# VH-VL binders against UPF0179 protein Maeo_1037, part 32

Target 1, 145 residues: UPF0179 protein Maeo_1037, of Methanococcus aeolicus (a6uvu3)
Amino acid sequence: MDKRITLIGSKIAKTGNEFIYCGVLEECSECRFKKICHDGLIVGKRYRIVSVRSAKHPCIAYGDGVKVIEVEPSNNFTILIESKKALEGLTLSHSDIQCNNILCKYYNLCHSEGMPEKYKIMELHEKIKCPKGNSLIKATVSTIN
Key: E = the ipSAE of ESMFold2; O = the ipSAE of OpenDDE; V2 = 0.75 times the mean of E and O plus 0.25 times the DockQ between their complexes.

## First folded at step 18 (VH-VL; framework fv_nezutatug)

Design x6 (from u6 with heavy chain D100P; at its last look DockQ between E and O 0.79; V2 from the best seeds 0.00; counts 0 for: pae E 4.3 > 2)
Fold by OpenDDE, look of step 18:
Structure x6 (fold): chain C 145 residues (1-145), chain A 122 residues (1-122), chain B 107 residues (1-107)
Amino acid sequence: as target 1 above (145 residues)
Amino acid sequence: QVQLQESGPGLVKPSQTLSLTCTVSGYSISEGYYWHWIRQHPGKGLEWIGSIYHTGSTDYNPSLKSLVTISADTSKNQFSLKLSSVTAADTAVYYCARVPWYSGYGDYFDYWGQGTTVTVSS
Amino acid sequence: DIQMTQSPSSVSASVGDRVTITCKASQGISSWVAWYQQKPGKAPEPLIYYASTLESGVPSRFSGSGSGTDFTLTISSLQPEDFATYYCQQANDFPWTFGQGTKLEIK
């Protein structure tokens, strides 16, 4: 995979962690390290940290400093999909589950951020009892080109 | 072009403090690079001593931490090394060097001083 | 500390030879490895950083490869000016550490 180098807050700089790149912060606009932090990342995309350097570096945006990390675009996602669409090997266009209950414990799985436009269902997991009565199933999906 | 040059006494007595200064020209040390000290004992390999960022943040080799102080003077475009309680084991060629980490690539010593020999002897 | 085990300690070769120097890290360090060339009485000079990126001005006969724990410096066709001592260095964790060095001598 295409690895990118960037900086991230020291508290979340752990191998295996994932984050959504949200773009340039206002306080970063004049930062001399803006190139490292931002040029290699795509807004809205989810990245997985594959390595972390131990040294802390000062950052205007993060009081605890930042660490240099290597990242790769996330390829696999765990999400909830409608049961009627759930078939291993099937390619789907992504759409969030229509629900506005942000207090639901499954909200993030129904509205997973950084999802590709299209994905392939790799593995089906258990059905989920949706409080609103939606027929949902947990699935592992992978990005497709 | 960036140039680094070490300066200081070439002879230090045991138990005294070794003091060296690295003068940087062609680039301001306040521009966001890391500035390092490395030494090489005669006939031996390279040993990292420590580094300083222009903000004053320092990192030291744990093996030398209690004895090493690195400081920077941005007004003079210099950074310095102090090594206290020296022994014969501290006899070495001492290098100052610059490390860029802004490029989005790995850190490395891109510019070195020519090195200065320090001998610890009574 | 991360140890960089460099091998061989010395190698004899002739002009035109392919030379390979290896460096093994005591733990995974991704690609945070640099290589340096040092001639007698001189400071080390950078050859490669981030495992495989050539420093500006370095001849293309030099190349670096590897990730994780195993790294390699290769000189595809040895030139007279290449006889020197070479060092690997890790920049993954402080303290930064160097390999023991490889002295490349004329056969």
Scores: ipSAE 0.262, ipTM 0.777, lowest interface PAE 2.1, mean pLDDT 92
Fold by ESMFold2, look of step 18:
Structure x6 (fold): chain C 145 residues (1-145), chain A 122 residues (1-122), chain B 107 residues (1-107)
Amino acid sequence: as target 1 above (145 residues)
Amino acid sequence: QVQLQESGPGLVKPSQTLSLTCTVSGYSISEGYYWHWIRQHPGKGLEWIGSIYHTGSTDYNPSLKSLVTISADTSKNQFSLKLSSVTAADTAVYYCARVPWYSGYGDYFDYWGQGTTVTVSS
Amino acid sequence: DIQMTQSPSSVSASVGDRVTITCKASQGISSWVAWYQQKPGKAPEPLIYYASTLESGVPSRFSGSGSGTDFTLTISSLQPEDFATYYCQQANDFPWTFGQGTKLEIK
């Protein structure tokens, strides 16, 4: 459902890969292929690649070229949440972990950009060692729609 | 509007090089489409030979890779096929064709030439 | 290489008949399939791409369906001009490959 056809750099064009669409690059503003590359995608939204055509095409933004892909919105994210809130099936309102240690190897999982306001916990994984001492667990979560 | 026309000799001797040219009219080959050669054998059906982008980038069928050269001449709005060391197995109707890759809904050949019959015989 | 196997190899039918042609890919190719019609002495002409999208100017009696490995071309009410050979073609991986063809003949 909700599949879109677009283009992405050939190096990352693999089934199962995800990306966040960040909008039209300045180099692409006058590209004849701008419509197929960008139409229907929402800035900040995550997409999952569900099929890839193997032919490479030249692109001014990608030196190794681009491939045609089918994508669909990704409802799943991997994030860290407080262990006390972590129950499979539970719906939570997202809030960032109160920590600004940008050198932490887990920083991006604590501060996931593009995360929706609410999510449902689909699966719990391993707990991690937080340098600040927070009790955190890695979880797969899904957006609410 | 867009027309593709194959030209070249219809009879080629074994071990010689087959040389065909596709002349494109009503459209410039430099406008970002892919240009292909396909051949059709009575007993094997359609076989993709290879493609070229106007900047010179090519892809060839692996079964023919060492024998095939595809080139483009943008000043004449033409692209060409050379197939070396031909045998009777290369007897076929040869087509040139275009792929509108920018559509995104699949690589399909939207325009074909009329085809030219090439016979390899001594 | 991805093999495309068409069935049947030949079919005899009358004007007004419904005709179904199938094409099976040797591995999953999503919906990256096109169909062509070829009349004797002429080049193939595109009918359908992306498994089910009709090329501009193609009559609505033609339809395509399928995803993954199994694909179908259907002509809902055969017309005299539809007697031809039909080919499927995959566009998932190089080399592009075609089915062996299905010849549709008048009874």
Scores: ipSAE 0.295, ipTM 0.698, lowest interface PAE 4.3, mean pLDDT 83
ESMFold2 (binder alone), look of step 18: mean pLDDT 90; pTM 0.931

## First folded at step 19 (VH-VL; framework fv_nezutatug)

Design y1 (from u6 with light chain A34N; at its last look DockQ between E and O 0.71; V2 from the best seeds 0.00; counts 0 for: pae E 3.6 > 2)
Fold by OpenDDE, look of step 19:
Structure y1 (fold): chain C 145 residues (1-145), chain A 122 residues (1-122), chain B 107 residues (1-107)
Amino acid sequence: as target 1 above (145 residues)
Amino acid sequence: QVQLQESGPGLVKPSQTLSLTCTVSGYSISEGYYWHWIRQHPGKGLEWIGSIYHTGSTDYNPSLKSLVTISADTSKNQFSLKLSSVTAADTAVYYCARVDWYSGYGDYFDYWGQGTTVTVSS
Amino acid sequence: DIQMTQSPSSVSASVGDRVTITCKASQGISSWVNWYQQKPGKAPEPLIYYASTLESGVPSRFSGSGSGTDFTLTISSLQPEDFATYYCQQANDFPWTFGQGTKLEIK
């Protein structure tokens, strides 16, 4: 995969961490670092940090400064899917689990951000006891194309 | 074009403070980048001393941290190095340099001063 | 601190020769390695940054490669003006550190 260089808040700048790029903030619009921070990333896409430089640079958006990182698009995701759809090797179109309980500890897995439109189920994990009674299973999925 | 020029005394007595100034022309240090001091002992390699941003934030080599102070004067477009309690080991050519990291291709010293020789001797 | 072990310390070569200088980092530093050329009585000048990107104005006979811990600077066909001392430098972690240098001398 093609690595990209960007900047991220120093506190979350760790190798292996992932983030969703959400676009340019208003305060960043006229920033001289806009190119390195934003131009190489796609809004809504999930990236994995593959390396981090130790230098902490000043940033108006991050009070604790930012660090230079190398990132790659994430290809594998851990999500919850309906048990009835759970089959290793199967290709699915992504759709969030219909649930409005934002306080649920599984909410982020049921409503995963940065997901591709289609993915392949690579590995099935344990069934999850959904507080609302949904039949869910944890799965590792991979992007297609 | 960007130019850096070191200035200061070429001779310092032991235990005194070495003071150098880097004057930048062709570019305002308040506009960005960050600015470094590097030294080279006679016949030896290069040693990074420290750096400063236009915001005043500094980083120092741990081996010299207790003795080094780097400051910047944006109004004069200068940044300075102070090294206290110098010894013969501090005899070196001292360089100021600019680091480019805006390009998005990494950080490197893209512009250097010509260097100034500082001799520590009684 | 990250140590940059540069080799060889010196090399004798002739005009037209292919010359390779290596630099090994004590730990993984991705591609945050730069190369500089220094002539006697002069300040270092940048040659390559981010392991393999040529600085503007640098002849194409210079090239850099490597990632992780092992890095190389190559001069494909040595020219008279290339006899100098070369340094690698890592910018991954503070303190930034340089290799010991390689003096390229005329045979």
Scores: ipSAE 0.616, ipTM 0.847, lowest interface PAE 0.9, mean pLDDT 92
Fold by ESMFold2, look of step 19:
Structure y1 (fold): chain C 145 residues (1-145), chain A 122 residues (1-122), chain B 107 residues (1-107)
Amino acid sequence: as target 1 above (145 residues)
Amino acid sequence: QVQLQESGPGLVKPSQTLSLTCTVSGYSISEGYYWHWIRQHPGKGLEWIGSIYHTGSTDYNPSLKSLVTISADTSKNQFSLKLSSVTAADTAVYYCARVDWYSGYGDYFDYWGQGTTVTVSS
Amino acid sequence: DIQMTQSPSSVSASVGDRVTITCKASQGISSWVNWYQQKPGKAPEPLIYYASTLESGVPSRFSGSGSGTDFTLTISSLQPEDFATYYCQQANDFPWTFGQGTKLEIK
């Protein structure tokens, strides 16, 4: 099965949230929970939380504790790209939108965390109107793997 | 081998406080497990009462929260249940138990005490 | 609270029979279901956790399956020591809750 069990900080343990697994941290190298936290996860891979168990457990890496979650690999995610470059099936090199308007409602789609260097456009959605004048379209993209 | 044993009075009068102690041997309760109280009524089955982590953090069944207190004494390797204002409905076999979540997926009760019968009667 | 409903409430069976016991959750709980066996006068003992994983030392005639809301415990060939009461328990959300039990008796 694709589904795996791990632990994540209680504040971000919400169904639908995604994260990049970065490997065993030095703080966790001798942790008694190391097996449940890390087994079956691939370094650099993006995962989506699909289930959260409500029990909270102490953790040295997370001050508010951790929760047990189930995750699945997340190969597809949504970003904004320039409309001129947007063609379904096209492979692009990632280029951050040069905008520092952190109050923009689209900010996180323009600056999506964990973006690979290259991605393939799987589906185009609606265009949006950028307050700064950029011509942007929402797209579902896939990692190249 | 981990062993749990309940102790306390077997007969309690209505409106009094039920006090039980679980003594743990073969493992230190200060080493990061969750310690639970569970009761079993003859016709009702099993009911989770609450838990304590060795640092003093507790979780209680909401149906009992105003009446229950769970505490730990790590120097005696014991944890305890107090249930206030008991009625005949609190007559049950009371178990202490441990949750094993460090190996595999956790969150199941891997060790149980033998149980102690508590009767609430005037 | 998540309600766990077991079926049947009791089973009368013979040594060698195949027995199935089901447990339904009142909402989706993924695979966060555990099973316990309880013999008369004794505490429950762990049998299966995470829906399908056998506890160490549990005979392979026991198996568990299911996800979401519907879960099954199966004993493939009943032995004399298997006559007991069986409970499911959800570990998805507080408060932890148990099914009402299924009593397995000699026919």
Scores: ipSAE 0.351, ipTM 0.718, lowest interface PAE 3.6, mean pLDDT 84
ESMFold2 (binder alone), look of step 19: mean pLDDT 90; pTM 0.924

Design y2 (from u6 with light chain A91D; at its last look DockQ between E and O 0.80; V2 from the best seeds 0.00; counts 0 for: pae E 3.4 > 2)
Fold by ESMFold2, look of step 19:
Structure y2 (fold): chain C 145 residues (1-145), chain A 122 residues (1-122), chain B 107 residues (1-107)
Amino acid sequence: as target 1 above (145 residues)
Amino acid sequence: QVQLQESGPGLVKPSQTLSLTCTVSGYSISEGYYWHWIRQHPGKGLEWIGSIYHTGSTDYNPSLKSLVTISADTSKNQFSLKLSSVTAADTAVYYCARVDWYSGYGDYFDYWGQGTTVTVSS
Amino acid sequence: DIQMTQSPSSVSASVGDRVTITCKASQGISSWVAWYQQKPGKAPEPLIYYASTLESGVPSRFSGSGSGTDFTLTISSLQPEDFATYYCQQDNDFPWTFGQGTKLEIK
């Protein structure tokens, strides 16, 4: 695995947390830390925090400061999929669940950002009670090249 | 070249306050680095005491937190250590040092002062 | 506090020898280790940071390796100026802590 050093807001700098790198913020375009924060990160790619240094540093973009972290790529996602398609090891083409209930507590699991065209089911978890009656199961999936 | 120089008394009596000053030349302490105090005990033990950023933000070794104060005087380009209630266990060589956190590759000390020996004795 | 334990406490070696010094952390610290060289009467000077990255101006005969809890400093071909005391330091968690030192002496 390719470990990377970067900076992230101190409030979210916890081992095990994941984030999607969204690129350089406009506020950071002239920042002296731009290289450390952004070098080697790929826009749209998901990263998992694997270590956090306890020192906190000031940052204009993060009011509570930043911490130095190590990250590695995370290819695994937790999503909801139709229960009848859910078999460990199966490769599926991604399709959105048709639901526009933005108030649903599962909304983000049904509309995961950064999902690839195809994914492999790595592990099945619990079924959920969909307010619209869809038969959905929580799954860990992995991206495919 | 950045240069750090410790100054202060070499002898301090037990229960008194140890006061040391680090004078920095070749670089302004107000420009984004962290400024540290480290001591080296007899028998070669190194111990981190604490640090200050130029805005006054400090971090202290928890074992010393109630006894230590680090401050900066940017007009003199100096930062200082006060350690209260000293005992013989505080006898050490005291160093000031700099950390360049902007590299992102760690809090390692890239510049050190020469060190000043402090003996705590009656 | 994270304890850093160096071994050996001293090494007797000859010019040209390969010398390895180890440092063990009491818990996982990823690669957040630096190494210092200290000559008598002088302050420590940095050699290596982030476990394996050489500080600018440090000869390539010095190398560092390791991750997690076990770290090494290696001098591939000892030179006369390398006789000194060596320290490891972790900067993963406050308080930052040092190993007790390894004294490298001439045979």
Scores: ipSAE 0.377, ipTM 0.721, lowest interface PAE 3.4, mean pLDDT 84
Fold by OpenDDE, look of step 19:
Parts: sequence; C-alpha cells; structure tokens
Structure y2 (fold): chain C 145 residues (1-145), chain A 122 residues (1-122), chain B 107 residues (1-107)
Amino acid sequence: as target 1 above (145 residues)
Amino acid sequence: QVQLQESGPGLVKPSQTLSLTCTVSGYSISEGYYWHWIRQHPGKGLEWIGSIYHTGSTDYNPSLKSLVTISADTSKNQFSLKLSSVTAADTAVYYCARVDWYSGYGDYFDYWGQGTTVTVSS
Amino acid sequence: DIQMTQSPSSVSASVGDRVTITCKASQGISSWVAWYQQKPGKAPEPLIYYASTLESGVPSRFSGSGSGTDFTLTISSLQPEDFATYYCQQDNDFPWTFGQGTKLEIK
C-alpha cells in the first residue's frame, strides 16, 4: 500500500494507532501545511500510523503540537456484528447496529467509523452480551478490494 | 535567496560561555521553518546541538542539554547559541542551518551558514 | 540515540567510476535519512532527503535508496567535483545524528 505523510496531534502520534480523518478545520484553511495534513487523506477513512518522527511542530489546531507521521489505510477492523450474520469468509455490506446508547462500552464497536461499504469476515471471536439483548459477536473484518 | 551567517568570538577561554548568533537574510524566521545549530570538531564528523522554532520552542541534544541555550530574536531575524562551561572538547566549527520540513517529505538542512570556528583555549 | 554507521570511512575511486556509500541505522527509521556533501573548508550541502529524493540542483548521477535500517548513496559516474566527504543523517528521532562520514578520494 502507498504510504502517505501527514501530521497528527503529538499525543496520539504513535505507531500502530489508528484514526479517522474528519476533514479540514476552519483554522486550517489558510495553513501552509494544509496540503500535507489534508490533501492526501479521505474524509471518513481510517488510517494506521506506520511511523512517527519525534520532532514536535507548532500547530494552531493542536495546542500540544503535531508530529509528522506516515500512514496507510486500515484494511482490518474489529467490529460487532449480528450473530445471525456471523460466518467466516462471508462478505457483508456494512451497517451499524441500531442502538442509541452512547454510554455503552461497545458503542464504538457497534458503530464503527471509517468502515468500508463492504467487508469480508476474516475471523470470529467471542459472543458479546449486549445490555439490550442483541445477539452480537465480535469479528475481524477486512476491506474488499 | 536565503542566507545564514554565524557571528561571535573565535576564541573562548575554558569555563566561559560560548555565544554565537546566526543572522538570517532572505527569509523571515517568524514565518516558518525551524532553525538549528550543528558543530564539527576538527577532523571529525557532525554533531547536532539543538533547534528552535519561531514560537520559541526548543530541542536540545541530551549530551549538551544542561549547557546549551538557544534563543531567537524575530525582530532582528536572528537566533543564538549559548554554550556554558566550555572545554577544549567544544573547539569546533559551528554552523547554523535551516531545516525544510514543509515539503512533507522529511526534514533536512537545506541552507547552511558558512560556519564559524570557535577555539577553546586558555 | 540512533547511531548511523557509515561505511566505508574512505574510498579511492577514479573519474567515471560507480561509487556506493552505505549507512546503517541502529533502529528502524523509515525513510527519514538525508545525505550531504562537504568539501574542505565548506559547509555541508544537501544531496538527498527522505532517503531517495534528490535535492533541487543536484546532478542526477547522485541517487539514494533504502528504508528501515539500511541506506545507500550512489554516484553512478564520478566527476572531478565529486571528490569530497559525504555524510548520512537521520531525522527520525532526536537527537538527530550523522554518520561518521565517507571521504571519497581520487585514486
């Protein structure tokens, strides 16, 4: 995969960390680093940090500064899926679990951001006891194409 | 074009403080990049000393951190190096340099001063 | 600190020769490596940055390669003006460090 160079907040600039690119902030519109920070990334897409430079650079958006990183698009995701759909090797269209309990510890797994439209179930993990009684199972999924 | 020029005394006595200034022309240090000091002992390789941003944020070589102070004067378009308690080991050619990191493809010293020789001797 | 082990320390070559200089980092540093040329009494001048990107104005006979820990500077066909000392440098982690240098001398 093609590596891309960008900048990210120094506190979260760690190899192996992932983030969702959310787009350009207003304060970044006239920033001379806008090209590096924004032009190479796709809004809503999840990226994995593959390398980090130690130098911390000043940034208006990040009070603690930013670091230069190399990133790659994430291909594998851990999510919760309905048990009835859980079959290794199966390709599914992504859809969030219908739940409005944002305080649930599983909320991010049920409403995963940056997911591809379609994914393949690579590995099934343990069943999850959903507080609302949904039959869910943890799964590793991979992007299609 | 961007130019850097080191200035300061060429002779410093042991235990005194070495003070150098880098004057930048052709570019305002307040507008970006960040600025470094590097030294080269006679017949030896290059040693990074430290850096400063126009914001005043600094980074120092840990081997010299306790003895080094780098500051900037944006009004004069200068940045300076102070090295306290010098010894013969601090005899070197001292360079100031600019680092280009705006390209997004790594940092490197794109512009250097001509260097100034500092000899530590009693 | 990240050590940059540069080799050889010196090399003798003739005009027209192909010359290769190697730099090994003590740990993985992706492509955050630059190469410099220094002539006697002069400041270093940049040749390559980000391991393989040629600095503007540098002749195409210079090239850089490598990623991770092993990096190489290559001069495809030596010219008289190329006899100098060359340094690698990493900017992955502070403190930034240089290789010991390679003195390229005329045979």
Scores: ipSAE 0.674, ipTM 0.860, lowest interface PAE 0.7, mean pLDDT 93
ESMFold2 (binder alone), look of step 19: mean pLDDT 89; pTM 0.918

Design y3 (from u6 with heavy chain S51Y; at its last look DockQ between E and O 0.77; V2 from the best seeds 0.00; counts 0 for: pae E 4.1 > 2)
Fold by OpenDDE, look of step 19:
Structure y3 (fold): chain C 145 residues (1-145), chain A 122 residues (1-122), chain B 107 residues (1-107)
Amino acid sequence: as target 1 above (145 residues)
Amino acid sequence: QVQLQESGPGLVKPSQTLSLTCTVSGYSISEGYYWHWIRQHPGKGLEWIGYIYHTGSTDYNPSLKSLVTISADTSKNQFSLKLSSVTAADTAVYYCARVDWYSGYGDYFDYWGQGTTVTVSS
Amino acid sequence: DIQMTQSPSSVSASVGDRVTITCKASQGISSWVAWYQQKPGKAPEPLIYYASTLESGVPSRFSGSGSGTDFTLTISSLQPEDFATYYCQQANDFPWTFGQGTKLEIK
């Protein structure tokens, strides 16, 4: 996979961490690093940090500075899906589970950010007991290429 | 075209402070990039000394940190190296160099000065 | 500090030969490696950066490869002007460090 170089806040600059690129900030408009930070990333996509350089650089957006990282697009996601849709090998269009309980421990799995429009179910895991009674199952899904 | 040129005394006595200046032309040091000092002992390899960023931030080789100071004068488009308490081990050719950060991939010394020889001798 | 172990220390070769120089990092440094050529009495000149990208103006007979800990500089067909000392350099972490150098001599 093609690696991309960018910068990220020093506190979250760790190999294996993932982040969602949210676009250019107003304060970045005149930044020397604007090209490095933004040109190679796609808004809304999730990226995985594959390497981190130790040097810290000043940043207006990150008070603790930023570090140079290599990233790759995240291709695999762990999410909750409705049990009735759970079939390994099946391609689905992404849609969030209808739930507004943001305090639920499963909320991020039910409303995963940076998900591709379509994904393939690669592996099914355990069923999840949804507090609202939804029949859900944990699944590893992969981006459709 | 970017050009770097080292200047300073070629002879320094032991325990004194070595002082060198790098004059940059064809590019303003205030525009960005990292400006480095590297040295090469006679017949030996290369040793990184430290850098200064256009914001004024510096970083030094831990082996030299207590003895090294790098500063910049944007009005003269120069950056300088001071190495205190020199010994014969500090005899070397000293280079100033630039590191490009345009793409994130150009993290190397893309432009070098011709180097200046500094001999530490009583 | 990251150590860059370069080998061989010296190599004798003839014009037209294929020459390979290796550099091993003491830890994983992704592709943050540069290669330089230095001729006597001159400053080092960049050849390769990011492990495999040719510096502008560098002949295509030069190439770099590797990722992680093992890196190589290759000259596919040695030319007379290529006899010099070559250095690898890691740019993953400060302090940046160089290999010990490889002196390429004419056989």
Scores: ipSAE 0.134, ipTM 0.728, lowest interface PAE 2.6, mean pLDDT 91
Fold by ESMFold2, look of step 19:
Structure y3 (fold): chain C 145 residues (1-145), chain A 122 residues (1-122), chain B 107 residues (1-107)
Amino acid sequence: as target 1 above (145 residues)
Amino acid sequence: QVQLQESGPGLVKPSQTLSLTCTVSGYSISEGYYWHWIRQHPGKGLEWIGYIYHTGSTDYNPSLKSLVTISADTSKNQFSLKLSSVTAADTAVYYCARVDWYSGYGDYFDYWGQGTTVTVSS
Amino acid sequence: DIQMTQSPSSVSASVGDRVTITCKASQGISSWVAWYQQKPGKAPEPLIYYASTLESGVPSRFSGSGSGTDFTLTISSLQPEDFATYYCQQANDFPWTFGQGTKLEIK
């Protein structure tokens, strides 16, 4: 029962893509599509696109139009956390690791794009060997409703 | 309560242009929704022709798009179908219909006209 | 174009029977299927959309199911007024396409 119908810009409307719902824009307040676009979505929650209808509809917020999509919540994902902050069940505020080594195999786990302000640690995994000497642990985290 | 009614000639000669009009009551076609034409062939079933959106945008079945024009006359609250260069294959019952796209579940036809029979014959 | 293949093409059944009509899509279409009932001399009327949601005012003996490519319309206990032709329609991609119809005759 978690699946929802919404609209998103046609260029990003692809199965497997994820987004964070940011709420109703001011230019959308009187839009005829407001209900389908926004009902049932929670501000700040991450969603994964599970199907896309190909019909494209005009939208003032998306210059190349929008498509109808089916989405499900995307709650669990993998990140690296400083070991000193890592306790299962703990809620943390998101803070990027300060590191400029873009060739590091862990770079994207340290610099997660689209991370919410807060997350809950669901499971701790192995510590990793950081080339810069940071004490980091791999964790499964969940977004907070 | 929205009602749709088709009108136009029942007999058209080959190579002529078929013109049909749908008169809408209970709602202004310039203010919302998608307004469609569908036809039903004897023995072949239903075929989607195209639509006009309330802002004037159109989209047509690719198999027909070089031959089809859908337009609106908002002063009469009507929308129309023109199909050029007709042949016997265009003999069908023609329906106008509405789609309520705003619910997100609504890519189906919620209101239909009664249909008008068009025969293409010399 | 996405092809919708209905089966059976016709069925003869008695009042009270359970009747099942199927549609198969040539590609995955999630749940973007509608079903229509058409009585002789009249326009089709919507029964079900989004594979399984009943249109307002449709009797509960009608139900729909399926996802992906295989879809089913079921009438749980056939009534005399259910004599009609039934069509499925995919709404996943333009052009929207219909099944060829299933004619239901009541014995």
Scores: ipSAE 0.308, ipTM 0.701, lowest interface PAE 4.1, mean pLDDT 84
ESMFold2 (binder alone), look of step 19: mean pLDDT 91; pTM 0.936

